# Ledger of designs, part 13: VH-VL binders against q9umr5

Target 1, 268 residues: q9umr5
Amino acid sequence: SYKPVIVVHGLFDSSYSFRHLLEYINETHPGTVVTVLDLFDGRESLRPLWEQVQGFREAVVPIMAKAPQGVHLICYSQGGLVCRALLSVMDDHNVDSFISLSSPQMGQYGDTDYLKWLFPTSMRSNLYRICYSPWGQEFSICNYWHDPHHDDLYLNASSFLALINGERDHPNATVWRKNFLRVGHLVLIGGPDDGVITPWQSSFFGFYDANETVLEMEEQLVYLRDSFGLKTLLARGAIVRCPMAGISHTAWHSNRTLYETCIEPWLS

## First folded at step 11 (VH-VL)

Design xa24
Fold by OpenDDE, look of step 13:
Structure xa24 (fold): chain C 268 residues (1-268), chain A 123 residues (1-123), chain B 106 residues (1-106)
Amino acid sequence: as target 1 above (268 residues)
Amino acid sequence: QVQLVQSGAEVKKPGESLKVSCKASGYTFTSYYMHWVRQAPGQGLEWMGIINPSGDDTDYAQKFQGRVTMTRDTSTSTVYMELSSLRSEDTAVYYCARVGIPFSDYDFWGDYWGQGTLVTVSS
Amino acid sequence: SYVLTQPSSVSVAPGQTATISCGGHNIGDKSVHWYQQRPGQSPVLVIYYDSNRPSGIPERFSGSNSGNTATLTISGTQAMDEADYYCQVWDSRTYVFGGGTKLTVL
């Protein structure tokens, strides 16, 4: 039998957004138990990511417990960060494939229509003033806002991304790394035509330097220092990168070709 | 550390109301649901209801519908449970218990419990 | 209404394994939580989601859940484990407790 699949949605999403994905999985992997977690939907997805991590943990623990052979995670957009954190804090997770579906794994920095309505002012240039404040960190978006021009503020104020990345020292860094490394495969999916994840390479742990030049995963300090296990995962062949062009952000979970190419192979 | 401190024991007469308080500390009060559970002498645990983090939503056990009211005060980090039209059968230790996961009201557990409040209803 | 059934009492010698059952229709499809209550004390969560231990709970406590029965297992039972144990599930937005089991350590 196929391992259970757990799906975690993104910002302002609901379980209904994944109806096509469910269909694809059902068609190609009949009998698969797929659970789309309907937590923190809509506006609730703006809650601090650590709170979301705890909420999603509640939902996944019983599923994992009843699936001793392991489970697969499909985590979309903001959900990808939630899942990474979840796997970092869980010392007993049994995730085989962690599929990060167009997630800002190295953070977000840029103006998009998707976010502009929340921050009507110049978000790109000014959001750091909000996000790196105590009250700003009460919003999920700010938890992974990564301003390359204000690295000091990011490192000191980011209460989520900087921590799960191991960019800021904390007592749990070693344990979180150990926990995360329990994953069988890390499948990174994203593409240049996403339109929301900025830069789109963030889905592959690429990100801006101080000059807004995009550096690859292997050039990132988190990789070089193996702060949360990327270098180790890559070394053991556990990282899969699946870039795809021509897919907008809201279509990653609804594209059949994408599913067959990037998702399906890892659901066995 | 998480602490739930409840109000002291009470003696009530039939027909009166009880109101037990549960003061929370050591965590983000506005992030967690709160249960109320009671236990009659020598009996098991009985769920009474739950109140959401903001206090604007409650769910009561059917048995207590119409008699129980749960409220919370964010400014004092206190949750209240009021039970009206008391009967001798309402004699019990009443517990507040925090839901183990923030912002969750589905298939949850109580991870921290108050010390309990004995309410005796006698004529 | 959903009903959980526990034995009224279980006895075990020190060092032996105690097993407390919690019966319920298709309880294996639910998440079962367990509470320990020593005399005169408040309940303490000892197992959540069938088999997970909260921080501070000894490893000798374990749980399982399948079919129509959830089980709390206490290996190497100690005198301090003498208490009432309650299983609990969520059903249709209602918390349901078992009747409780008195564990006596002989």
Scores: ipSAE 0.000, ipTM 0.513, lowest interface PAE 12.4, mean pLDDT 93

Design xa54
Fold by OpenDDE, look of step 13:
Structure xa54 (fold): chain C 268 residues (1-268), chain A 123 residues (1-123), chain B 106 residues (1-106)
Amino acid sequence: as target 1 above (268 residues)
Amino acid sequence: QVQLVQSGAEVKKPGESLKVSCKASGYTFTSYYMHWVRQAPGQGLEWMGIINPSGDSTDYAQKFQGRVTMTRDTSTSTVYMELSSLRSEDTAVYYCARVGIPFSDYDLWGDYWGQGTLVTVSS
Amino acid sequence: SYVLTQPSSVSVAPGQTATISCGGHNIGDKSVHWYQQRPGQSPVLVIYYDSNRPSGIPERFSGSNSGNTATLTISGTQAMDEADYYCQVWDSRTYVFGGGTKLTVL
């Protein structure tokens, strides 16, 4: 039988967003038990990511316990960060495939229509003033805002991304790395036509340097230092990169070709 | 231990409404969906609908669309099911049942059930 | 609408194996759950996800699902197992029950 699939949604999403994905899975992998977790929907997805991690943990623990052979995670957009953190804090998870579906794994930096309505001022140039404040970190978006021009502020104020990346020292870094490395495969999905994830390479752990030049995963300090296990995962052949063009951010979970190419192979 | 305690038996007349309560305890009330299922005398189980943890979303069986309303009160850990325009065919034992996995209503089951509430509709 | 078909009744002698079927179109592609309901009592979950037993359910209860038939099996049937048994699936955002099977222990 197929391993159960757990789905975690993104910002302002709900379980309903994955109706097509459910259809694809059911059609191609009949009998698969799919659980789309319905918590932190809509505006509640703005809550601090650590709070979300706790909530999702409570939801997945019983599912994992009932699936001793393992489970797969499909985590979309902001959900991908939630899932990575989840796998970092859980010392007993049994995740086979962690599918990161167009997630800002290395953070977000840029002006997008998707977020402009939340921040009327220029996000690119000014959001650091808000996000790297104590009250700013109470919003999920700020938890993974990564301003390349204010690296010091990011490293010192980011209460989520900088920690799960191991970019800031903390007492749990070693344990979190160990936990995350329990994953069988890390499947990274994204593409240049996303329109929301900025830069789109963030979905593959690429990101801007101080000159806003996009560097690839292998050039990132988190990789070079293996701070949370990327280098180790790559070395063991556990990282899969699946870029795809022509897909907008809101369509990653509702594209059949994408599903067959990037998701389905890892649901066995 | 998980417990679902339902309100007592009721006798109704055709055209009236019934409202059954289901008080939950022994678990995090705001983390689970709740089913409502009924059973006519000598008949099988019939799914009526489901309500999400927050109470702001419901799905009803087509048969009961327009007549059934499910609500929940977090402060009292109680779920309610109201059925209007009662007819004799609505005579049944009504059950609440907790959905088996937190924060999900997809391809699941009822793992804990209330004791049932008999509602008799007669002229 | 999706339909589940169960036999109306099944009889077994004590100690024998009882088999209750639940038929449905490509039911093997779905997850099947089973409930036991003794006379005058509420339903009790006995199998979930085709073959998994909840805590407190005896090991003599087992389940399988393939093709067009799901099966609940009770080995070493006891008098206390006499009850109605219902299969259940999820389909198109609706939960569907079988018609129920009365198991009689002779």
Scores: ipSAE 0.015, ipTM 0.557, lowest interface PAE 8.2, mean pLDDT 94

Design xa68
Fold by OpenDDE, look of step 13:
Structure xa68 (fold): chain C 268 residues (1-268), chain A 123 residues (1-123), chain B 106 residues (1-106)
Amino acid sequence: as target 1 above (268 residues)
Amino acid sequence: QVQLVQSGAEVKKPGESLKVSCKASGYTFTSYYMHWVRQAPGQGLEWMGIINPSGDSTDYAQKFQGRVTMTRDTSTSTVYMELSSLRSEDTAVYYCARVGIPFSDYDFWGDYWGQGTLVTVSS
Amino acid sequence: SYVLTQPSSVSVAPGQTATISCGGHNIGDKDVHWYQQRPGQSPVLVIYYDSNRPSGIPERFSGSNSGNTATLTISGTQAMDEADYYCQVWDSRTYVFGGGTKLTVL
């Protein structure tokens, strides 16, 4: 039998957003138990990511317990960060494939229509004032806002991304790394035509330097220092990168070709 | 530095209306919800309502439905709370309080408070 | 409606640990915030999200939340800590305060 699949949604999503994905899985892997976690839907997805991590943890624990052979995680957009954090804090997870579906794994920095309605003013240049304030980090988007021009603020104020990345020292860094490394495969999916994840390479742990030049995963300090296990995972062949062009952000979970190419192979 | 400066004390008669202002500074005014909370003399804190960053949406406590109106003026960074049909039991210190999370009206409460406005309702 | 229950008063000697409880049905599933209000002053947030301290709040302030009780703990209580303390939660788009606890430092 196929391992259970757990799906975690992104910003302003609901379980209904994954109806096509469910269809694809059902067709190609009949009998697969797929659970789309219907937590923190809609505006509630703006809640602090650590809160979301706790909520999702409570939901996945029973599922994992019933599946001693392991489970697969499909985590979309913001959900990808939630899942990474989840796998970092869980010392007993049994995740075989962690599929990061167009997630801002190295953070977000940019103005997109997707976010502009939330931030009508110059988000790109000014959001750091909010996100890196004492209270801004209670806002989910701020939890992974990564302003390359304000690295000091990011490192000091980011209460989520900087921590799960191991970019800021904390007592749990070693343990979180150990926990995260329990994953069988890390499948990174994203593409240049996403339109929301900025830069799109963030889905592959690439990101801007101080000059807004995009550096690859292997050039990132988190990789070089193996702060949360990327180097280790890569070394053991556990990282899969599946870039795909021509897919908008809201279509990653609804594209058959993408599913067959990037998702299905890892649902065995 | 975040500051919320409220209007001065008022004395009202039963049946009248009060309108308290809360001028915000030191932060992006249009990014944060604002709460109004009151406190009767010697009593606890009572939530009155909340207004969203743009001012186009409000939620009021059931107790004040139909009697309270919250507004905000982005041009002056000021939030207003009007309470009509005043009663003696409306005598209280009224506070504005900023929600600590931008663009959020869920579960998050006031990180910064105004100095309070005493409104006395007496015949 | 959701109800938060606090003791009306708590007394401690200087240097002792003060504990203020906030009871609520399954309050452990909620995020609890705590406010300090000194006489004649506005409330001040001292704990948010059960156990987090805002900037400027002394480390002697801590919070916990589990089951049906949230707790504000003040270690090494000082005279300046004498105040009313309120717990607060969010419930179905309503914000609920506890009745408040008067902390007296003897």
Scores: ipSAE 0.008, ipTM 0.499, lowest interface PAE 10.6, mean pLDDT 93

Design xa69
Fold by OpenDDE, look of step 13:
Structure xa69 (fold): chain C 268 residues (1-268), chain A 123 residues (1-123), chain B 106 residues (1-106)
Amino acid sequence: as target 1 above (268 residues)
Amino acid sequence: QVQLVQSGAEVKKPGESLKVSCKASGYTFTSYYMHWVRQAPGQGLEWMGIINPSGDSTDYAQKFQGRVTMTRDTSTSTVYMELSSLRSEDTAVYYCARVGIPFSDYDFWGDYWGQGTLVTVSS
Amino acid sequence: SYVLTQPSSVSVAPGQTATISCGGHNIGDKSVHWYQQRPGQSPVLVIYDDSNRPSGIPERFSGSNSGNTATLTISGTQAMDEADYYCQVWDSRTYVFGGGTKLTVL
């Protein structure tokens, strides 16, 4: 029998966004119990990510308990960060494949319509003024806003991404790393035509340096320091990178080719 | 200024297909979902379906499943809605409407509407 | 299927306040949007997310939503406000419209 699949949605999303994915899984892996979690839907996805992590944790714990052989996580967009945090705080998770589906794993620093409507008066270069304020961190988007030009503010004010990345010292860093390393495989999915995740390489833990040059995962301090286990995971062959061109952000969960190429192989 | 300009009125016979176009301008076409809504004469608004920004994904009302096809042409900033096996009951004004929030189709409103396309289905 | 119930018609004298209700089971837990449709015209969004007014919509338009009823309120109703009004929500994979209310300004 196939391991259960748990799906976590993204910003301004719901479980219904994964109707095609569900169809694909049912077709290719019949009998798979797929749970698309319907928490923090729509506007509620703006709530602080730690709050979301707690809510999703409560939902996944029972599912994991009923699946002693393990489960798979498919986490889309913002959900990918939620899931990574989940796996960091849960010392007893049994996740086999963690599939990060076009998630800003290394943060977001973009100036797209995705952000403009939320911050109509703020340029991407100025969003740090909002996001790195106490009240800004009450919004999920700000929890993973990663301004490469204001690294000091990011490191000090980011209440989520900087912590789960182990970029800021905290008492749980070692434990979180240990917990995260329990994952069987980390499947990173994304692509250059996403149009929302900025830079798109963030889905692969790449990100801007101070000159807005995109550096790869292996060049990131979090990797070099193995702050949350990326280096270790890579060394054990547990990281899978599946880039795909021609996929827009809203299509990652509804593209059959993407599913067959990047998702299906890790559902067992 | 956001504008949605739809194709002109059509007269169809039962069994035929209609295809209405909606040309968008004044905004980033590839950032917004598009609704199709119709309105029979003297009746209310009826949601038909939605298409995502890239055109890769659609969601149709159950009533129209199997009969409706929504497509999108990014190069021309045009969304299409095709309805097949037309019936007299399909006589309506068909509207395209942009979802008010970019990259989202969940529980959001239509903020801009096309002028509507009257399609009359009669023998 | 989720159903939104609106009165078929509401009449108001000029300058008075018009109230249009939209009933739905626990609609207060949903986000309600309102559209105005004047005769022969396309729908126009007048309220989104229960109580927010789009740019260009007069302040006399307001909305509320609680319990089982969402309400569109038009204060100081003017002749130009005569139109059909539709409430709309999202529910279980569909976008649902109310039956519409014809507002007549006497």
Scores: ipSAE 0.533, ipTM 0.828, lowest interface PAE 1.4, mean pLDDT 95

Design xa70
Fold by OpenDDE, look of step 13:
Structure xa70 (fold): chain C 268 residues (1-268), chain A 123 residues (1-123), chain B 106 residues (1-106)
Amino acid sequence: as target 1 above (268 residues)
Amino acid sequence: QVQLVQSGAEVKKPGESLKVSCKASGYTFTSYYMHWVRQAPGQGLEWMGIINPSGDSTDYAQKFQGRVTMTRDTSTSTVYMELSSLRSEDTAVYYCARVGIPFSDYDFWGDYWGQGTLVTVSS
Amino acid sequence: SYVLTQPSSVSVAPGQTATISCGGHNIGDKSVHWYQQRPGQSPVLVIYEDSNRPSGIPERFSGSNSGNTATLTISGTQAMDEADYYCQVWDSRTYVFGGGTKLTVL
């Protein structure tokens, strides 16, 4: 039998966002128990990510308990960060494949319309003033806002991304790393035509340096320091990178070719 | 200013297909989902389906599944809705409506509507 | 299927307050949106997410949602407010409209 699949949605999404994915899984892996978690839907997805992590944790724990052979996680967009954090704080998770579906794993520093909608009076270059304030960190978007021009503020004010990345020292860093390393495979999915994740390489733990040059995962300090286990995972052959062009952000969970190429192989 | 301009009225016969266009302007076309809603004469609003910003994903009301096709042309900022196997009951004003939140199709409103396209299906 | 129930018609004298209800099972847990449709015109969003007014919508329009009933309230009703009003929600896999309420300003 196939391992259960747990799906976590992204910003302003719901379980409904994955209706096509569910169809694909049911068709190709009949009998798979797929749970698309319907938490923090819509505007509630703006709540602090740690709150979301707690909520999703409560939901996945029972599922994992009933699946001693392991489960797969498919986490889309913002959900990918939620899932990574979830796997970091859970010392007893049994996730076989963690599929990060177009997630800003290394943060976001883009000026897209959904950003403009959320912060209509703020430019990309100035959002740090909001996001790195105490009240700004009450919004999920700010929890993974990663301004390459204000790294000091990011490191000091980011209450989520900097912590799960181990970029800021904290008492749980070692444990979180250990927990995260329990994952069987980390499947990173994204692409250049996403249009939302900025830079799109963030889905692969690439990100801007101070000159807004995109550096790859292997060039990132979090990798070099193995702060949360990326280097270890890569060495183990546990990281799968599946880039795909021609897919917009809202299509990652509804593209059959993407599913067959990047998702299905890791559902067992 | 956001504008949705739809194609003109059409007269169709039963069994034929209709295709209504909705040209968008005044905003980033590739950032917003688009609804199609119809309204039969003297009746209420009926949701037909939705298409994502890029046009590569659609969701149709069950009533129209197998009969409706929504497409999107980014180059012309136009959304299309095709309804096949027309019946007299398909006589209605068809509307496109932009979803009010970018990159989202969940529980959000239509903030801008086209002027509507009357399609009359009669023998 | 989820059903929204609206009164078929509501009448109000100019200057009075019009109230249009939208009933649905636990609708209070949903986000309700309201549209105004004047005769021969396209629907216009007048309330989104229960109680928010889009830009350009007069303050006399307000909305509330609790329990099993969402309510659109038009204070100081004017002749121009005569229209059909539709409530709308999202329910699994569908966007559901109420049957509409014809508001007549006497």
Scores: ipSAE 0.565, ipTM 0.838, lowest interface PAE 1.3, mean pLDDT 95

Design xa71
Fold by OpenDDE, look of step 13:
Formats: sequence, C-alpha cells, structure tokens
Structure xa71 (fold): chain C 268 residues (1-268), chain A 123 residues (1-123), chain B 106 residues (1-106)
Amino acid sequence: as target 1 above (268 residues)
Amino acid sequence: QVQLVQSGAEVKKPGESLKVSCKASGYTFTSYYMHWVRQAPGQGLEWMGIINPSGDSTDYAQKFQGRVTMTRDTSTSTVYMELSSLRSEDTAVYYCARVGIPFSDYDFWGDYWGQGTLVTVSS
Amino acid sequence: SYVLTQPSSVSVAPGQTATISCGGHNIGDKSVHWYQQRPGQSPVLVIYYDSDRPSGIPERFSGSNSGNTATLTISGTQAMDEADYYCQVWDSRTYVFGGGTKLTVL
C-alpha cells in the first residue's frame, strides 16, 4: 500500500487548490490516502507562520500516528516553509518524502503583484521597514521576507525564517536540525518561470547576496554551516532538486507533467 | 484603470456553441484569476468557472463540465469562455470577473466585471 | 451543495437603513462578498471579506458576518441604492451566490 500523503497549501489558498493533484495521485497511486489540510485558508494564511505551524502540527500528528510506516508531505509555496518548520519542531515525525513545491525556502525578496496588493504603499526595497517591525512579523509574508540589503534587520527581526534556518542562534537549533534530518528525502521543486517566488532559486535554497546576485544552495551560509541540516542531507543523497521551466506559480499543483516528473516518483 | 471589455451580443441556435471574449487592461493580466459568471434573464448570478493567470489551469462548475472551455491568451490579454451544445436555458448575460487577489483562486470576490455579453439561444 | 438564502425583496424609505441578510450554514466561518447590480448593469463589488469596502464604495455600505447570517447594511439609503444585491461565498467545490435581494427605495 502507498504511504499517506499530507498536503499543505500556500498563501491565499485552500485545500481546493490541490484538486488536480489529488486527482493525479488517485489515478497513479490508487488507494493512497491523501489529506489536503484545510487550515488557515484564504486571508487566514496571513497569520503568523508559527501559529500556522502549530495548527498544522495538530492536524498532522494524528495522521502520522496512524501511519507507522511513514507519510509523504507535499507543501506548496508558503506551505513549504510551514512544513519545514513543522518538521523542525516535531521530534517524532515520520515523513519519508518532504516535497517542497515552489516554496520560498530561502525567503522572499521580490516585487510581485501579491505583495503590491498587500502592501500597496510599500516598495520592494522598503518593505523591510514594515516586515522587520514587531507588527510586521504578525504577517506570514514578513516571516520569510529576506531583504538582502538589510541582513542585520533580517537576522534580528525575522521571527521565523532566520530561526528555522539557524541563521540566528537559538536554544532549539540543534534539536530542530536533528528533527528535520529525520526526513527521508527533501524534494525541492521550482522553476524560473514561477513569477512569484523571488528569486525563483529560493525554492532550491538559493538566494540573493548583498549585490542581488543569486547564489546557489551550496554557497549559502546555512548550507556551509549545516545550520539546519542541508549539507548533511545533501551528503547522504537525500536532496532532490527538480527544476522545471514553463510552470507558473499557480500551476505547480495542477500540472500533470510536473507531477509525473517531480512528485510522483517520491510517493512510494 | 482596470477594464474588462467583453465581446458583443450573440444569437445562437440550440446545439451551437458560443464563445465570449473578455479583454483585460489596466493591470498585470498574468497575475489574476478570471471567473465567468452568467445570469439568465430575471435570474440570479451563476458561477461557471475559473481560469488561472497563465491559462494553463481551469476549474468549471459541475453543471457545465464537459460543455464549457475557458482559455486565455496572454499576448492579447484576453480570456475566452466557450459553451457548447447550447440550450434555450443557456440564454443569459455572461460576465467575466477578475479575482481581487493576485495569484489566488481561493474565495471569489470579483472586483472588476466585464460589461456582460448577452447570448440568446433560440430556435 | 452549499446554499445561500436571501430575502427576495427589501424595501426602505430614503434616508433609512436597509438591511439585507444572507443566510448559510455556519456562514460566519466563510468570507462573504456582496455585489450590487443595478438594472441593466454589471455587478459591482460593494463589500468583500465580510466587511471590507472597496475603494469608491460609499461608507454607508457595511457588512457583517457571524453565525449563520451575513448582513449587508446600507445606512442613509439613497435612491441610487435601489438594486439587486447578491451575497457570495466560496465553498469547497463551488462559488455560491445567494438568490439576490431586490432593494426598493420607496
């Protein structure tokens, strides 16, 4: 039998966003129990990510408990960060494949329409003023806003990404790393035509340096320091990178080719 | 200024197909989902379906599945809705409506609507 | 299927407050949007996310949503407010509209 699949949605999404994915899984892996979690939907997805992590944790715990052989986790967009955090705080998770579906794993720093809508009076270059304030961190997007020009503010004010990345010292860093390393495989999916994740390489733990040059995962401090286990995972062959061009952000969960190429192989 | 301009009224016979266009302007066309909603004469609003920003994904109301096709052309910033096997009860004003949140198909609030396209289906 | 129930009609005198209800099972857990449709015109969003007002919509329009009823309130109703009003929600499978309420300004 196939391991259960748990799906976590992204910003301004719901479980319904994954109706196509569900169809694909059911078709290719009949009998798979797929749970698309319907928490923090719509505007509620703007709530602090730690709150979301707690909510999703409560939802996944019973699912994992009923699946002693393990589960697969598919997490889309913002959901990918939620899931990574989830796996960091859970010392007893049994996730075989963690599939990060076009997630800003290394943060977001872009001037996209969804940001403009949320912050109509703020430019990309000035969003740090909002996001790195105490009240700004009450918004999920700000929890993974990663301004490369204000790294000090990011490191000090980011209440989520900097912590799960182990970029800021905290007492749980070692434990979180240990927990996260329990994953069987980390499947990173994303692509250059995403249009939302900025830079798109963030889905692969690439990100801007101070000159807005995109550096790859292996060049990141979090990797070099193995702060949350990326280096270790890579070394043991547990990281899968599946880039795909021609996929818009809203299509990652509804593209059959993407599913067959990047997702299905890991739903064992 | 956001504008949605739809194609003109059409008269169709039963069994034929209609195709309504909705040309968008004044915003980033590839960032917003588009809904199609129709309204029969003297009746309420009825959701038909949604198409994502890139046009590569659609979702249709169950009532219209197998009969409706939504497409979009990014080069012309136009969304299309085709309804086949027309019936008299398909007589309605058809509207395109933009979702108010970029890159979101959750929850529909149409912040901008086309002017509507009357399609009359009669023998 | 999820159903939204609206009164077929509501009448109000000019200057008075009009209240249009939208009933639905646990609708308070959903986001309700309201549209105004004047005769021969396209729908216009007047309230979204239960109580948020789009730019250009007069302040006399307000919305609330709790329990099993969402409410559109129009204070100081004017003749121009005479229209059909539709509530709308998202359900797990569909986008659902209420049947509409004809507001008559006497």
Scores: ipSAE 0.022, ipTM 0.608, lowest interface PAE 4.6, mean pLDDT 93

Design ya19
Fold by OpenDDE, second read of step 12:
Structure ya19 (fold): chain C 268 residues (1-268), chain A 123 residues (1-123), chain B 112 residues (1-112)
Amino acid sequence: as target 1 above (268 residues)
Amino acid sequence: QVQLVQSGAEVKKPGSSVKVSCKASGGTFSDYAISWVRQAPGQGLEYLGYIIPIFGTANYNEKFKGRVTITADKSTSTAYMELSSLRSEDTAVYYCARTQYPILTGYSDFDYWGQGTMVTVSS
Amino acid sequence: DVVMTQSPLSLPVTLGQPASISCRSSQSLVWSHGNTFLNWFQQRPGQSPRRLIYKVSNRDSGVPDRFSGSGSGTDFTLKISRVEAEDVGVYYCMQGTHEPYTFGQGTKLEIK
């Protein structure tokens, strides 16, 4: 039998968004038990990501317990960060494939409709004033806001991304790295036509430098320092990068070609 | 100046489906969500769900157990609410309403409403 | 789900007299960012609901100043200082803080 698949949604998302993915999985891997976690839907997805991590942890623990051979995680958009954190804090997870589906793994610094909708009176260049305040960190989007022009504020105020990245020292960094490294494969999916994740390379742990030049994963300090295990995972052949053009952010979970190319190979 | 214009009245048989449209004008469709609320004759207001067009994501009141499907077409600034497996109890006026989630602004939910669409379910 | 309880459900009022409607929520409606999504709607006979008050005490454009909202946490009040004939209808409170969004039962305001 196939390993169970656990799906974690993104910002303002719900289980309904994954109806096509479920169909695809059922067709190619019949009998697969797929659980789309119906937690923190809609406006509740604005809750602090650590709160979400705790909630999702409670939901996945029993699923993992019933699947001693392992499970696969498909985590979309904001959900990808939730899942990475989840795998960092769980010392006993049994995740074979962690599929990060168009997730801002290295953070977000975009001024798109995505941002306008949430912060209509704010611009990208000024959002740090909100997100790096104590009350700003009460919102999930600010938990992974990564302003390359205000690195000090990011490092000091980010209560989520800076921690799971190991960019700010904390007492659990070593343990979290160890836990995350338990993953069998890290499958990174994203693409240039996403339109939301900014820069789109964030889905592959690329990100802006101080001049807003996009650097690749291997050029990032978190990689160079192996702060949470990226370098180690790459060295063992555990990182898969699957870029795909022509896919908008809202279509990653409903594109058959994308599924067959980037997701299906890692469902066993 | 914002207006929500809904489709016309519907008469349906039990077990069938109905799809109501809500066209928005006078504002930026992508900056808002569209919520759906219904009101049975002589009764109060009941929330069904909402769609966020820019994300294509919808959220629902679990009470409807997946019978409700909310979609949106950004190109036409139109939201849709489809209710399947219709029952007599689904007879109601269905409203769409503009919904805002600006965290830091003075705006709030449900500031503009459509004129309502009467859906009658009868054998 | 958050239960919204209005009182009274029927409100006969003499023209020119004040009216008051209470709305109580089963949970706090205060978000972590401090906003409270409590709305008041007016529904005149045969019409769609019209928002009167948002975030507890803010009047929508075009709403007469004789309408006022107040409250905090779980207890909210809509007041009409001088009831007019055009105020006849059903009034609903609504919480927009917790999904699913929920409405009060409605208060039917009538003229004596």
Scores: ipSAE 0.641, ipTM 0.865, lowest interface PAE 1.0, mean pLDDT 94

